# Designs tried in a protein design chat: VH-VL binders against Protein Skeletor, isoforms B/C (Skel). Part 32

Target 1, 133 residues: Protein Skeletor, isoforms B/C (Skel), of Drosophila melanogaster (Fruit fly) (q9vgy6r287to419)
Amino acid sequence: LAFEVRWAVAGESIVVQLVAKLEPNHYMSFGISPNKNISQMIGADAVVAWVDPQTGNGFATDYFLEGKAQCSGGRGACPDTKISEKTNSIRLLNAAMVNGYSIVTYQRSLAATDRLDLPISITGAESVVWAIG
Below, E stands for the ipSAE of ESMFold2; O stands for the ipSAE of OpenDDE; V2 stands for 0.75 times the mean of E and O plus 0.25 times the DockQ between their complexes.

## First folded at step 19 (VH-VL; framework fv_ifinatamab)

Design g4 (from z1 with heavy chain Y105W; at its last look DockQ between E and O 0.78; V2 from the best seeds 0.00; counts 0 for: pae E 2.7 > 2)
Fold by OpenDDE, look of step 19:
Structure g4 (fold): chain C 133 residues (1-133), chain A 119 residues (1-119), chain B 106 residues (1-106)
Amino acid sequence: as target 1 above (133 residues)
Amino acid sequence: QVQLVQSGAEVKKPGSSVKVSCKASGGTFSSYAMHWVRQAPGQGLEWMGYIIPIFDTAKYNEKFKGRVTITADESTSTAYMELSSLRSEDTAVYYCARERYQYGWFDYWGQGTLVTVSS
Amino acid sequence: EIVLTQSPATLSLSPGERATLSCRASSSVSYMHWYQQKPGQAPRPLIYAASNRATGIPARFSGSGSGTDFTLTISSLEPEDFAVYYCQQWNSYPYTFGQGTKVEIK
């Protein structure tokens, strides 16, 4: 299992590219830990991404990980918009399936845009969270 | 200040290919999407596609049905747009434009490159 | 794709007059941008995200709107303001532009 994360800062934004060979109906996730010193899933601001191998359509969804359980009633690991309206701050730029690898490129602000986002420091160290599932 | 300087005017025959360059200076190149937009004489603006140089990731307007190839050379801060199987309808001024991601607008433009396709 | 329709096609006014340009989207967009283009020149950014002036743009230019209806206003036309104005959106691919409004001298 290989999961590659690439990123580049462009002004007030960061562009992130996720690459993984996903099994059908699987996703890749990458995000910022609420704890600068350790990878902590609970409270993390993450993106969940995948590519439909049949259509080639890509998806990148803004998540807040309140818990590890599947989202229910806006509780658990949920899309931001299921917790609070108009809190999606992830912009899908491109998606592709190449040689069985799912490649999703998205953009977000370095600054938090809402209460469910965590800011990204470009001068200090950040702890990250990731998952394949 | 960021500047985008494009290659000179081209005259091409139908069926041939053209490759236009766009050199960036005065700022970062690799992390910003460089777009290509064309404008036929007396007409509006048409988006062709973009590339994110650092990822070598490009996205295209499906209207061009694979005739467009956008590339970038980070070492020279230059983006390229190649259009193949040229038709008379491809006669236009071609612009490169840098995108500011936050809202999806183009903050800097090249001066444009006229490509004339004629028999 | 999202189609942007600008109106009017041509606006004939005199210096000092107020210009109001409309851009209507076929579906709702989060942000709308405006560009100015003069003959023989590349477009230059004018307004971004509906209401923000780009760098170096005079205060007489303003933008407003949301959803599907957006407006560019020039409070008092200067001679250098006579040009073609384009609106542009990104809500979904592909990026699209309006067909343009020509502001010409009366």
Scores: ipSAE 0.915, ipTM 0.956, lowest interface PAE 0.5, mean pLDDT 96
Fold by ESMFold2, look of step 19:
Structure g4 (fold): chain C 133 residues (1-133), chain A 119 residues (1-119), chain B 106 residues (1-106)
Amino acid sequence: as target 1 above (133 residues)
Amino acid sequence: QVQLVQSGAEVKKPGSSVKVSCKASGGTFSSYAMHWVRQAPGQGLEWMGYIIPIFDTAKYNEKFKGRVTITADESTSTAYMELSSLRSEDTAVYYCARERYQYGWFDYWGQGTLVTVSS
Amino acid sequence: EIVLTQSPATLSLSPGERATLSCRASSSVSYMHWYQQKPGQAPRPLIYAASNRATGIPARFSGSGSGTDFTLTISSLEPEDFAVYYCQQWNSYPYTFGQGTKVEIK
């Protein structure tokens, strides 16, 4: 039921661990909101992560979320949301499934690694978004 | 500035186990993956696995899974590698190495610990 | 598992000569790293992400390549450069090293 995010800074990188008990064909997402005072999915950089229950392989891919309507209530991706896949801005470090919990650990740069990323600031507050879909 | 200092050389009999320590100083410990890499005499480098201390998350090379356990103690900034059911082929220098996550390279290495397995 | 094959196994050269070391991956890797190791010492970082020098590495060391083919070049060998050189990838599990190229005095 719970979605847990843990993270820490390591030099110019941030290492992040996502933990959730996922239903089949669902995923975790975690991202930075462009509006620091309001969490919203549209216009956010997000990492979408899951563990394939059959193979045990993990996946973590960043997306820029765009669309016509805001997704409310902290649910998964909403109708009409466009997802623009990005290349090589995320490094998957580990993935596992333990007692039905999917655990994905990844690294990303504190500064954006391509033009669609929103840089993570270490000098101020940042709004975050998350979802299970 | 960052230093990785390993425990001293060990001589072990086949079938026993060894636990090598790696103490970090002069930098952040808990958020960096600490890797273990070994080198048999006159041979190349072989990756064994890592731990990310803050998450207590370890990953192993399948070659060693079942015989190797990697742990960390954040309070002492120390990582450990334990190798069980030792064989003569496990005679090697064992290194700890810190991963720099950007690009995934090892920026700091311990001095190495010689483990000799002989009867 | 990605196998890294270094060539040549041994490179016998004199000080002042150029050394060219090859590392080939069995499948594409995003980044290749290089380490220098002298007897009785831990590996020393040289080049990260194919072409970036680690801190304190002199300009005579350079790296290049992408995909499956990577090269370490030492433009003019100094006496302290005679050592074994290893390439390394972290791109996919398990992390692997090449078997090494020994650069020795002719």
Scores: ipSAE 0.411, ipTM 0.753, lowest interface PAE 2.7, mean pLDDT 80
ESMFold2 (binder alone), look of step 19: mean pLDDT 90; pTM 0.929

Design g5 (from z1 with light chain N91S S92G; at its last look DockQ between E and O 0.78; V2 from the best seeds 0.00; counts 0 for: pae E 3.3 > 2)
Fold by OpenDDE, look of step 19:
Order: structure tokens, then C-alpha cells, then sequence
Structure g5 (fold): chain C 133 residues (1-133), chain A 119 residues (1-119), chain B 106 residues (1-106)
């Protein structure tokens, strides 16, 4: 199992590309840890992404990981918009399925756009979180 | 200051292909999406597609049904747009334009390249 | 796709007059942008995200709106303002432009 993350900074934005060979109905996730020194899932600002192999449609959803439990009533690992309205800050740029690999490219602001986002430092080190499931 | 300089005007026959270049200078190239937008004579603007050079990832307007290929050369900071199976309706000025991601608008434009398709 | 309809198609005014241009989207958009294009030139950014002036754009240009209805206003037309104006959206693919409004001298 391989998961590749690519990124590039463009002004006030960062563009991220996620690549993984996903099983059906699986997702890949990548995000920023609330702790700059360690990978910490709880409190992380993450993107959950996948590609529909039949339609080729891609998805990239802005998540806040309040807990490890599945989202329920806006609690747990939830899409931002289920916690608070108008808090989606992830922009899907492109998605593709190539040789069984799901490729999702999205953009976000380096700065936090709402209370559920974590800023990304360009000069300092960041700890990240990731998952496939 | 970012500048986009495009290749010169082209005259093509129907059924042929054209490849237009767009060289960027004065800023970063690889991380910004470079778009192609065309404008038929006396008409409006039509989005064709874009490429993110660093990822070599392109997205196209499905209207062109695979006739458009957008590529980039990071070493020369140049984006390319190739349009095949040319028709008279493809006669237009073709622009490259850089996108500012945060808002989704085009902050810098090339000067345009006239492509004339005629028998 | 999201269709942008601009009105009026042509606006005939004199220097010093106020110009009001409309752009209506077929569905709600997060951001609307405006470009100015003069004959023989490439479009240039004018307003981004509905109400922000692009770099170097004079204060007489302003934008407003949200949802499906957006407006570009030129408080007092200068001779160099007579041009075609396009609105543009990104809320979904493909990127789309309005058909343009021509501001011409009366």
C-alpha cells in the first residue's frame, strides 16, 4: 500500500495532490496536525478524498477530526459543514483514475479561513496526519 | 511583475493541428494553474482547460471532446496548447492566463495568439 | 454548467456618467469576477470576489452582489473606460464567462 502526497505553494494558497491505489469504497486522507511536533489525529484539519471509478468524479471534503469516532450529530470525525455552516475551505481542482490509482488535486489557503482550519507554516515544520480506509 | 508571452499568429488548414506556446516570466510558474481561453472574432470568452505544471495535471472543457492537449515545460516556464482536427469555427484569439487559486480568477494574461483556420 | 447572463448587451453613456452593469448566474456562485477588454487587447482583471479591485484599478470601479446577482459600477466614466466588460465565475466546472456588456460612448 502506497500513499503519495505532493504539494506546491502558490502565493497565499497551497495545492496538494494525493495519490493512492484505493480499494472500492475506500478513501485517502491527509491533513495538518494540531501539534507541530507530533502527528496527532484529534484536532487535525484534514481532507478526505476519493474517486468514483465508474464516473471518474472526484471528491475532496474538508474535515475536522474532533474525535476518532464516525461523524454523528456533528461530533467525531466530521465534514466541517456538518459542524458549522459555510466552513468548507477545500477546492477540488481535478480528479482522475489512472491505472487503478486515484489522483485527487485540491487547493486550500495557507491561512485558516475558519475556526475549523489550521494554518500551514511555510517557514516552520509541520506535522501531518494521513489515513487510508 | 509576471508576464506571459505567447507565440505568433498561425494560419492553418481544416483538419490540421496547431500548437500555441505561452512563456511565463517574473514569477513562479510550476505551482500556478495556466489556463487557456479563446475568443472567436466579435464573440465572448470560452474556457478550454488548464494545467498545473508541477504535477503535470491538466483539466479540460469537455466541449472540445479530446481535441485539446495542454502541456507544460517547467525548465522553460512554458505552457502549450495543442488543438487538433481544426475547424473553421476554431478561428479565434487564444489566450493563456494564470489563475490566482484563492479566488479562482485570472490575474495575468498573455497577449493572445490569433489562429485562423481556412481552406 | 453555470450560465452567466450580462445586461444590458450595450450601454451607451457619456463621460462623467454612472454605469451599472449586471451579471446574473443560472445558479448560486461563491465568487464572481469582472474583466475589462479593449479592442485588440487581452482581458485584464478588474474586480475579483465580487467587490475587490484588482491591482491598479481606479476607485471609480466597484463591485457588489452575492448568490446569483452581481453588479459592476463605474461611478463616473472616463474616456478610457469605454470597453467590453465580462463577468466570470468559478463555482463549478467548466469556468464560464458572461457574454459581455459593451460600454460605448453616446
Amino acid sequence: as target 1 above (133 residues)
Amino acid sequence: QVQLVQSGAEVKKPGSSVKVSCKASGGTFSSYAMHWVRQAPGQGLEWMGYIIPIFDTAKYNEKFKGRVTITADESTSTAYMELSSLRSEDTAVYYCARERYQYGYFDYWGQGTLVTVSS
Amino acid sequence: EIVLTQSPATLSLSPGERATLSCRASSSVSYMHWYQQKPGQAPRPLIYAASNRATGIPARFSGSGSGTDFTLTISSLEPEDFAVYYCQQWSGYPYTFGQGTKVEIK
Scores: ipSAE 0.914, ipTM 0.956, lowest interface PAE 0.5, mean pLDDT 96
Fold by ESMFold2, look of step 19:
Structure g5 (fold): chain C 133 residues (1-133), chain A 119 residues (1-119), chain B 106 residues (1-106)
Amino acid sequence: as target 1 above (133 residues)
Amino acid sequence: QVQLVQSGAEVKKPGSSVKVSCKASGGTFSSYAMHWVRQAPGQGLEWMGYIIPIFDTAKYNEKFKGRVTITADESTSTAYMELSSLRSEDTAVYYCARERYQYGYFDYWGQGTLVTVSS
Amino acid sequence: EIVLTQSPATLSLSPGERATLSCRASSSVSYMHWYQQKPGQAPRPLIYAASNRATGIPARFSGSGSGTDFTLTISSLEPEDFAVYYCQQWSGYPYTFGQGTKVEIK
C-alpha cells in the first residue's frame, strides 16, 4: 500500500499531488493537524480525494475530521473517523488513473477561507495527517 | 517581476511539427501551471493545455486530439509546446501564460510566437 | 464546455464616455476574468474574479456580475483604452474565452 504526497508553494496557494492505489469506493486524504507538535486526525482540516475508475473523473473536497478515532500507520486508514462537509476551498487541477494508481492534483489557499479551514503556515513547520479509507 | 520569453517565429509546411519554447525568469517556475493559448489572425483566444513542471503533470484540450505535447525543463525554467500534423488552420500566434491558481486566471504572458503553416 | 458570449462585438465611443461590456456564460461560473489586448501585444490581465483589478490597472476599470452575467465597465474612456477585451473562465475544463469586444475610440 503506497501513498505519495508531493506539494509546493505557488504564491498564495499550495499545489498538492496525491498518489495511491485505492480499493473500490475508497479515498485518500491529506491535511494539516490542529496540533503542530503531533499528528492528530481529530480536528484536522483535510482534503479527501479519489478518481472514479469508471468515468476517470476526479474529486477533491475539503472536510473537517470530527469524532473519536484511532489510526494505524501500517494500514493508512482510520475506521472510526467522522467527516464533516465544508465550503469548497480547493480547486481540482487534474485527475487520472495510471496502472491502477489514482492521481489527484489540486490547489488550495494558504489562508483559511471559512470557519472550518485551518491556515497553512509557510514560515514554520506544520504537522500533517494522511489516511486511506 | 516574472518574465516569460518565447522562441522566435516559425514557418512550417503542412504535416510537419513545431516546438515553441517559453523561458521563465524573475519568479518560481516549477510549482506554477504554465499554459499555452493560441490566437489565429483576427480571431479570439483558444486554450491548448498546461503543465505543472514539478509534478511533470500535463492537461490538454481534447480539441487537439493528441496533436499537442507540453513539457518542461526545471533546470532551465523552460516550458515547451509541440504541435504535430500541422494544418493551415494552425497558423496563429502561440502564447505561454502562467496561471495564478487561487482564481484560475493568467497573470503573466509571453510575447507570443507566430507560427505560419503554408504550402 | 462553457461558452462565453460577449456583446457588443464592437463598441464605438468618444473619449470621456462610459463603456459597458457584457460577458454571458452558458452555465454558472465561479470566477470570471477580463483581459485587454492591443494590436501586436499579448493579452494583459485587467479584472480577476469578477471585480478585482489586476496590479497596475487604473480605477476607471471595474467589473461586476455573478453566475452567468458579467460586466466590464470603463467609467471614463481614455485614448489608450482602444483595444479588444476578452472574458475568461474555468469552472471545469476546458478553459474558455469569450470572442472579444472591440472598443473603438471615435
Scores: ipSAE 0.352, ipTM 0.758, lowest interface PAE 3.3, mean pLDDT 81
ESMFold2 (binder alone), look of step 19: mean pLDDT 92; pTM 0.946

Design g6 (from z1 with heavy chain S31T; at its last look DockQ between E and O 0.80; V2 from the best seeds 0.00; counts 0 for: pae E 3.5 > 2)
Fold by ESMFold2, look of step 19:
Structure g6 (fold): chain C 133 residues (1-133), chain A 119 residues (1-119), chain B 106 residues (1-106)
Amino acid sequence: as target 1 above (133 residues)
Amino acid sequence: QVQLVQSGAEVKKPGSSVKVSCKASGGTFSTYAMHWVRQAPGQGLEWMGYIIPIFDTAKYNEKFKGRVTITADESTSTAYMELSSLRSEDTAVYYCARERYQYGYFDYWGQGTLVTVSS
Amino acid sequence: EIVLTQSPATLSLSPGERATLSCRASSSVSYMHWYQQKPGQAPRPLIYAASNRATGIPARFSGSGSGTDFTLTISSLEPEDFAVYYCQQWNSYPYTFGQGTKVEIK
């Protein structure tokens, strides 16, 4: 399954566009790994995004994956809805379905805004994580 | 400092189209959403839509239902708004405005372009 | 769609007086923005995120409020402050503006 990430810096923000062909009830995710040498979901700061195929409404939710205890299934990202301050770091800009592809465009701050929000470096390399689930 | 300079005033007949340009200078063009907002004489502001030039991604106010097309030319740092099937109620000043993504407000505005629709 | 209702429609005051402008949203919003528009000019940003002054805006302008009720206050009106003021939000798509409050010389 093809998964495309487009991004650019815009002042104090980064704008990101995620594109994937998703099965029903599936999502795409993209984030920063805490280990810059490898992509690892544990301890990652990730955005999980999808489009409702019936309404065309988009969703983008910011998560921090806690510790060694993995989310259900041992592989993927899941919402940590108990950490409300992390959700202030992103804003959904656009969502669409085109030829079966889900397209979500969002912005996020380059600087961390809470304890669970990893800062995005614009002067150094970042390890990224991604998943479709 | 960002400056947005729009094309000049236009007089159009009902049923025709108008294309207004908005040239950006003094800052980054391609990564910011460029919005179009109109204001009928003596009235308030009405949002029309935007484009994010680098992604070629546009979004429109449903009230215009396919009459508006917003495009951008990165090589000239220019956004365009085309409104088709013009009606007399489309007489307005049309503004381009750049979005500051943090909080979603417009930090820079063009000077406005008066479009008059009359027979 | 979130509807923004501004009151009063017109506020007639003298220089030096305090102006208080209201903006009520049809549902809760996180951030309200305010713009000033003088005759023959484009709007300019005044207050963003309910209470932060935009660059170059004098301290006599302040904003407050949360939820559905927001206010713009001009503590002591100057001659250049007689203009139309608009509130704006995009807590949810689409962007909407209030209908405006005209502040004019009594």
Scores: ipSAE 0.342, ipTM 0.745, lowest interface PAE 3.5, mean pLDDT 80
Fold by OpenDDE, look of step 19:
Structure g6 (fold): chain C 133 residues (1-133), chain A 119 residues (1-119), chain B 106 residues (1-106)
Amino acid sequence: as target 1 above (133 residues)
Amino acid sequence: QVQLVQSGAEVKKPGSSVKVSCKASGGTFSTYAMHWVRQAPGQGLEWMGYIIPIFDTAKYNEKFKGRVTITADESTSTAYMELSSLRSEDTAVYYCARERYQYGYFDYWGQGTLVTVSS
Amino acid sequence: EIVLTQSPATLSLSPGERATLSCRASSSVSYMHWYQQKPGQAPRPLIYAASNRATGIPARFSGSGSGTDFTLTISSLEPEDFAVYYCQQWNSYPYTFGQGTKVEIK
């Protein structure tokens, strides 16, 4: 299992590229921990991404991890938009399947754009969360 | 201040290829998407594709059906656009343009490169 | 793709007059941007995200709108404002531009 995360800052934005060899119907996730010192899933601001190997279509969804349970009624690990309307702040730039590897590139603001987002510090250390499943 | 300087005008025969360059200065190059937009004489603007140099990741307008290849050289802060199988309708001014991600608009433009395709 | 339709195609006005340009999208867009282009020059950013002036753009330029309907307004035309104006969107790929509105001197 290999999961690679690349990032680059451009002005007020950060561009992130996720790379993993995903099994069918699996996803890769990467996000910011609410705790600067430890990787903490609960309260994390994460992106869930995957590529459809048949169509080549990519997906990058803005998530807030209120809990570890699957999203239900806006509770648990949920897309932001299922918790509150108009809170998607993830912009999919590109997606590709190359040699079985899913590659998703997305952009977000360094600053939080809504209450479900966590800001990213460029000068300080950040703790991150990630998962494949 | 960011400046984008493109290569000079080209005259090509149908069926040939052209490669236009765009050199950036006065700012960071690798982290910003560099786009290519063309404009036929007296016509509007058409998006061709972009590259994010640091990732060497490119995306294209499917309308060009694989005729476009966009590359970047980080060491020289230069982006390239190659268009193959040239047709007369490819005659246009080709622009490179940097994108400001937060809003999805082009904040800096090259001066343009005229490519003329004629038999 | 999202089609942007600008109107009118040509706007003939005199210096000092108010110019109102329209851009309609075939579907809703999050942001709309405007560019100015003069003959023999590259486009330059004018308005971004519907209502924000780009760097160096004078206050007589303003933008408004949301959803599918957007407007660029020039409160009082200066001689250097006679040009072609394009709207542009990114909501989904591909990026698309309007066909342009030419503001010409009457």
Scores: ipSAE 0.915, ipTM 0.956, lowest interface PAE 0.5, mean pLDDT 96
ESMFold2 (binder alone), look of step 19: mean pLDDT 91; pTM 0.935

## First folded at step 20 (VH-VL; framework fv_ifinatamab)

Design e1 (from y3 with light chain W90F; at its last fold request DockQ between E and O 0.81; V2 from the best seeds 0.00; counts 0 for: pae E 2.1 > 2)
Fold by OpenDDE, fold request of step 22:
Structure e1 (fold): chain C 133 residues (1-133), chain A 119 residues (1-119), chain B 106 residues (1-106)
Amino acid sequence: as target 1 above (133 residues)
Amino acid sequence: QVQLVQSGAEVKKPGSSVKVSCKASGGTFSSYAMHWVRQAPGQGLEWMGYIIPIFDTAKYNEKFKGRVTITADESTSTAYMELSSLRSEDTAVYYCARERYQYGYFDYWGQGTLVTVSS
Amino acid sequence: EIVLTQSPATLSLSPGERATLSCRASSSVDYMHWYQQKPGQAPRPLIYAASNRATGIPARFSGSGSGTDFTLTISSLEPEDFAVYYCQQFNSYPYTFGQGTKVEIK
């Protein structure tokens, strides 16, 4: 299993690139832990990303992980927009499939833009969450 | 603060290629997407594509059907745009422009490079 | 692609008059940006995210709108404001510009 996360800070924004060899109908996820000291899934602000190998279309969805259960009625691991309208803070920049690897590049603000976002500190340490499934 | 300085005017024959440079100074280069936008004489603005230098990741307007290649040299803070199979319709002023990610607009522009394609 | 239609194509006004420029998108956009371009010069950012003035832009310039309808307003035209104005979107690829509105002196 290989999952690579690249990032670069540009002003008030951060650009993130996720790279993984995904099986069909799988996704890769990367996010910020609500606990700076440990990787904590519950309460995490995460991006779920994948590339359609047939079309080459990429996807990067803003998620809030209220729980580990599948999203239902806006509860559980849900897209932000299913919890509250107009809370998408993830901007997909590019996506590509190269040699079987899914590469998704997205941008987000360092600061939280809504109540479902966690800020990213550039001066302090952050704990992150990730998953492939 | 940030300055983008482009290479000089070019005169090219149809079928040839042109490579325009854009050198950035006064700010971070590698982290910001550098875009290319062209403007035919007396016409509007047309987006061509961009590159994120640190990732060496580029995105193109499909209209150009693979004729455009955007590259970057982090060591010199310079972005390049190469357009091949030139035709008369490619005659235009070509601009490099830096994107401010937070809002997705171009906050700094180069002075432009005139490329004339003529037989 | 998202098509941006600006109106009017040309706006002839005198210094001191109010200028109202429209930009309509073929589909909803989160933000609209405006640029000013003078003859022989590169475009410069004027308004970003519909209503924010870019650095160095005078208060007489303002932007408004949401969804598909956006407006750029110049409350009182100065001689240096006569130029071409473009709107631009980044919601979908390819990024697109309006065809421009020329504000010329009457």
Scores: ipSAE 0.925, ipTM 0.958, lowest interface PAE 0.5, mean pLDDT 96
Fold by ESMFold2, fold request of step 22:
Structure e1 (fold): chain C 133 residues (1-133), chain A 119 residues (1-119), chain B 106 residues (1-106)
Amino acid sequence: as target 1 above (133 residues)
Amino acid sequence: QVQLVQSGAEVKKPGSSVKVSCKASGGTFSSYAMHWVRQAPGQGLEWMGYIIPIFDTAKYNEKFKGRVTITADESTSTAYMELSSLRSEDTAVYYCARERYQYGYFDYWGQGTLVTVSS
Amino acid sequence: EIVLTQSPATLSLSPGERATLSCRASSSVDYMHWYQQKPGQAPRPLIYAASNRATGIPARFSGSGSGTDFTLTISSLEPEDFAVYYCQQFNSYPYTFGQGTKVEIK
């Protein structure tokens, strides 16, 4: 699977473009790790994004992952990970589907604006997390 | 300080095209969405579309579909708007405006370019 | 499309008077922005996110409101304030402006 992330700083915001070929009803996610030295899903601040192939409408939602995000397939027990949907500090700028690739462009504030948001440093390295699901 | 300087006024005939430029200076160009907004004489403001230069991503108001092309040249920090198949109703002042993403408002505007379409 | 309706169309007042300008949205918006446009000039940002003054805007300008109803207030008009004022939203495509309120000298 090809998954591309581009980003740039624009004043107080970071503008991000996510590009992936998604299976139907799947999503792409990208975020920052709570531990700046390693990629760690628990405690991560992540954006989950996708494009509806029928309408071309895009979706982007900000989540904070508080626990283990694993679930049984099919019928069965729900995950023991607490996923907190945050007050959305992101704003969707554009979405498109091109040759089966989903393209989502959004902005996020560099400063933490929600109790569950992690601040982004522009002077130091950040560890990132990403997934297709 | 950021400045947006647009190309000069143009007089055009119906059916022709016009290409207006907007050169940015005094700040970062490529990561900001550059919008185009027009104002017919004595009228209000009408949003036309934008481009995000670093991503080469453009979006247009469907009112203008097929007639507007918005492009950017990162090496010269210049955005362009081309409007084709001109009609007398396209007589207006055309502005470029830079978006500040956090709230979605225009923090810097070009001085405007008058395009007059007359037979 | 979110339609922004400004009232009044024209507000004729004397220097020193209080001006109150209204902007109503056809659907709820998170933030309303206001621009000032003087004759022969480009618009300039005045108030962003309903109530925050843009850089260099004097304290006599204030904004308020939420949902569908927003207000721009000029507490004491000065000669340089006679202009056209536009409200603007970015909640949904296409991005729209109100039709403007002209504030003129009585």
Scores: ipSAE 0.514, ipTM 0.785, lowest interface PAE 2.1, mean pLDDT 82
ESMFold2, look of step 20: ipSAE 0.454; ipTM 0.765
ESMFold2 (binder alone), look of step 20: mean pLDDT 91; pTM 0.940
OpenDDE, look of step 20: ipSAE 0.920; ipTM 0.957
ESMFold2, fold request of step 22: ipSAE 0.451, 0.481; ipTM 0.767, 0.763
ESMFold2 (binder alone), fold request of step 22: mean pLDDT 91, 91, 91; pTM 0.940, 0.938, 0.935
OpenDDE, fold request of step 22: ipSAE 0.925, 0.925; ipTM 0.959, 0.958

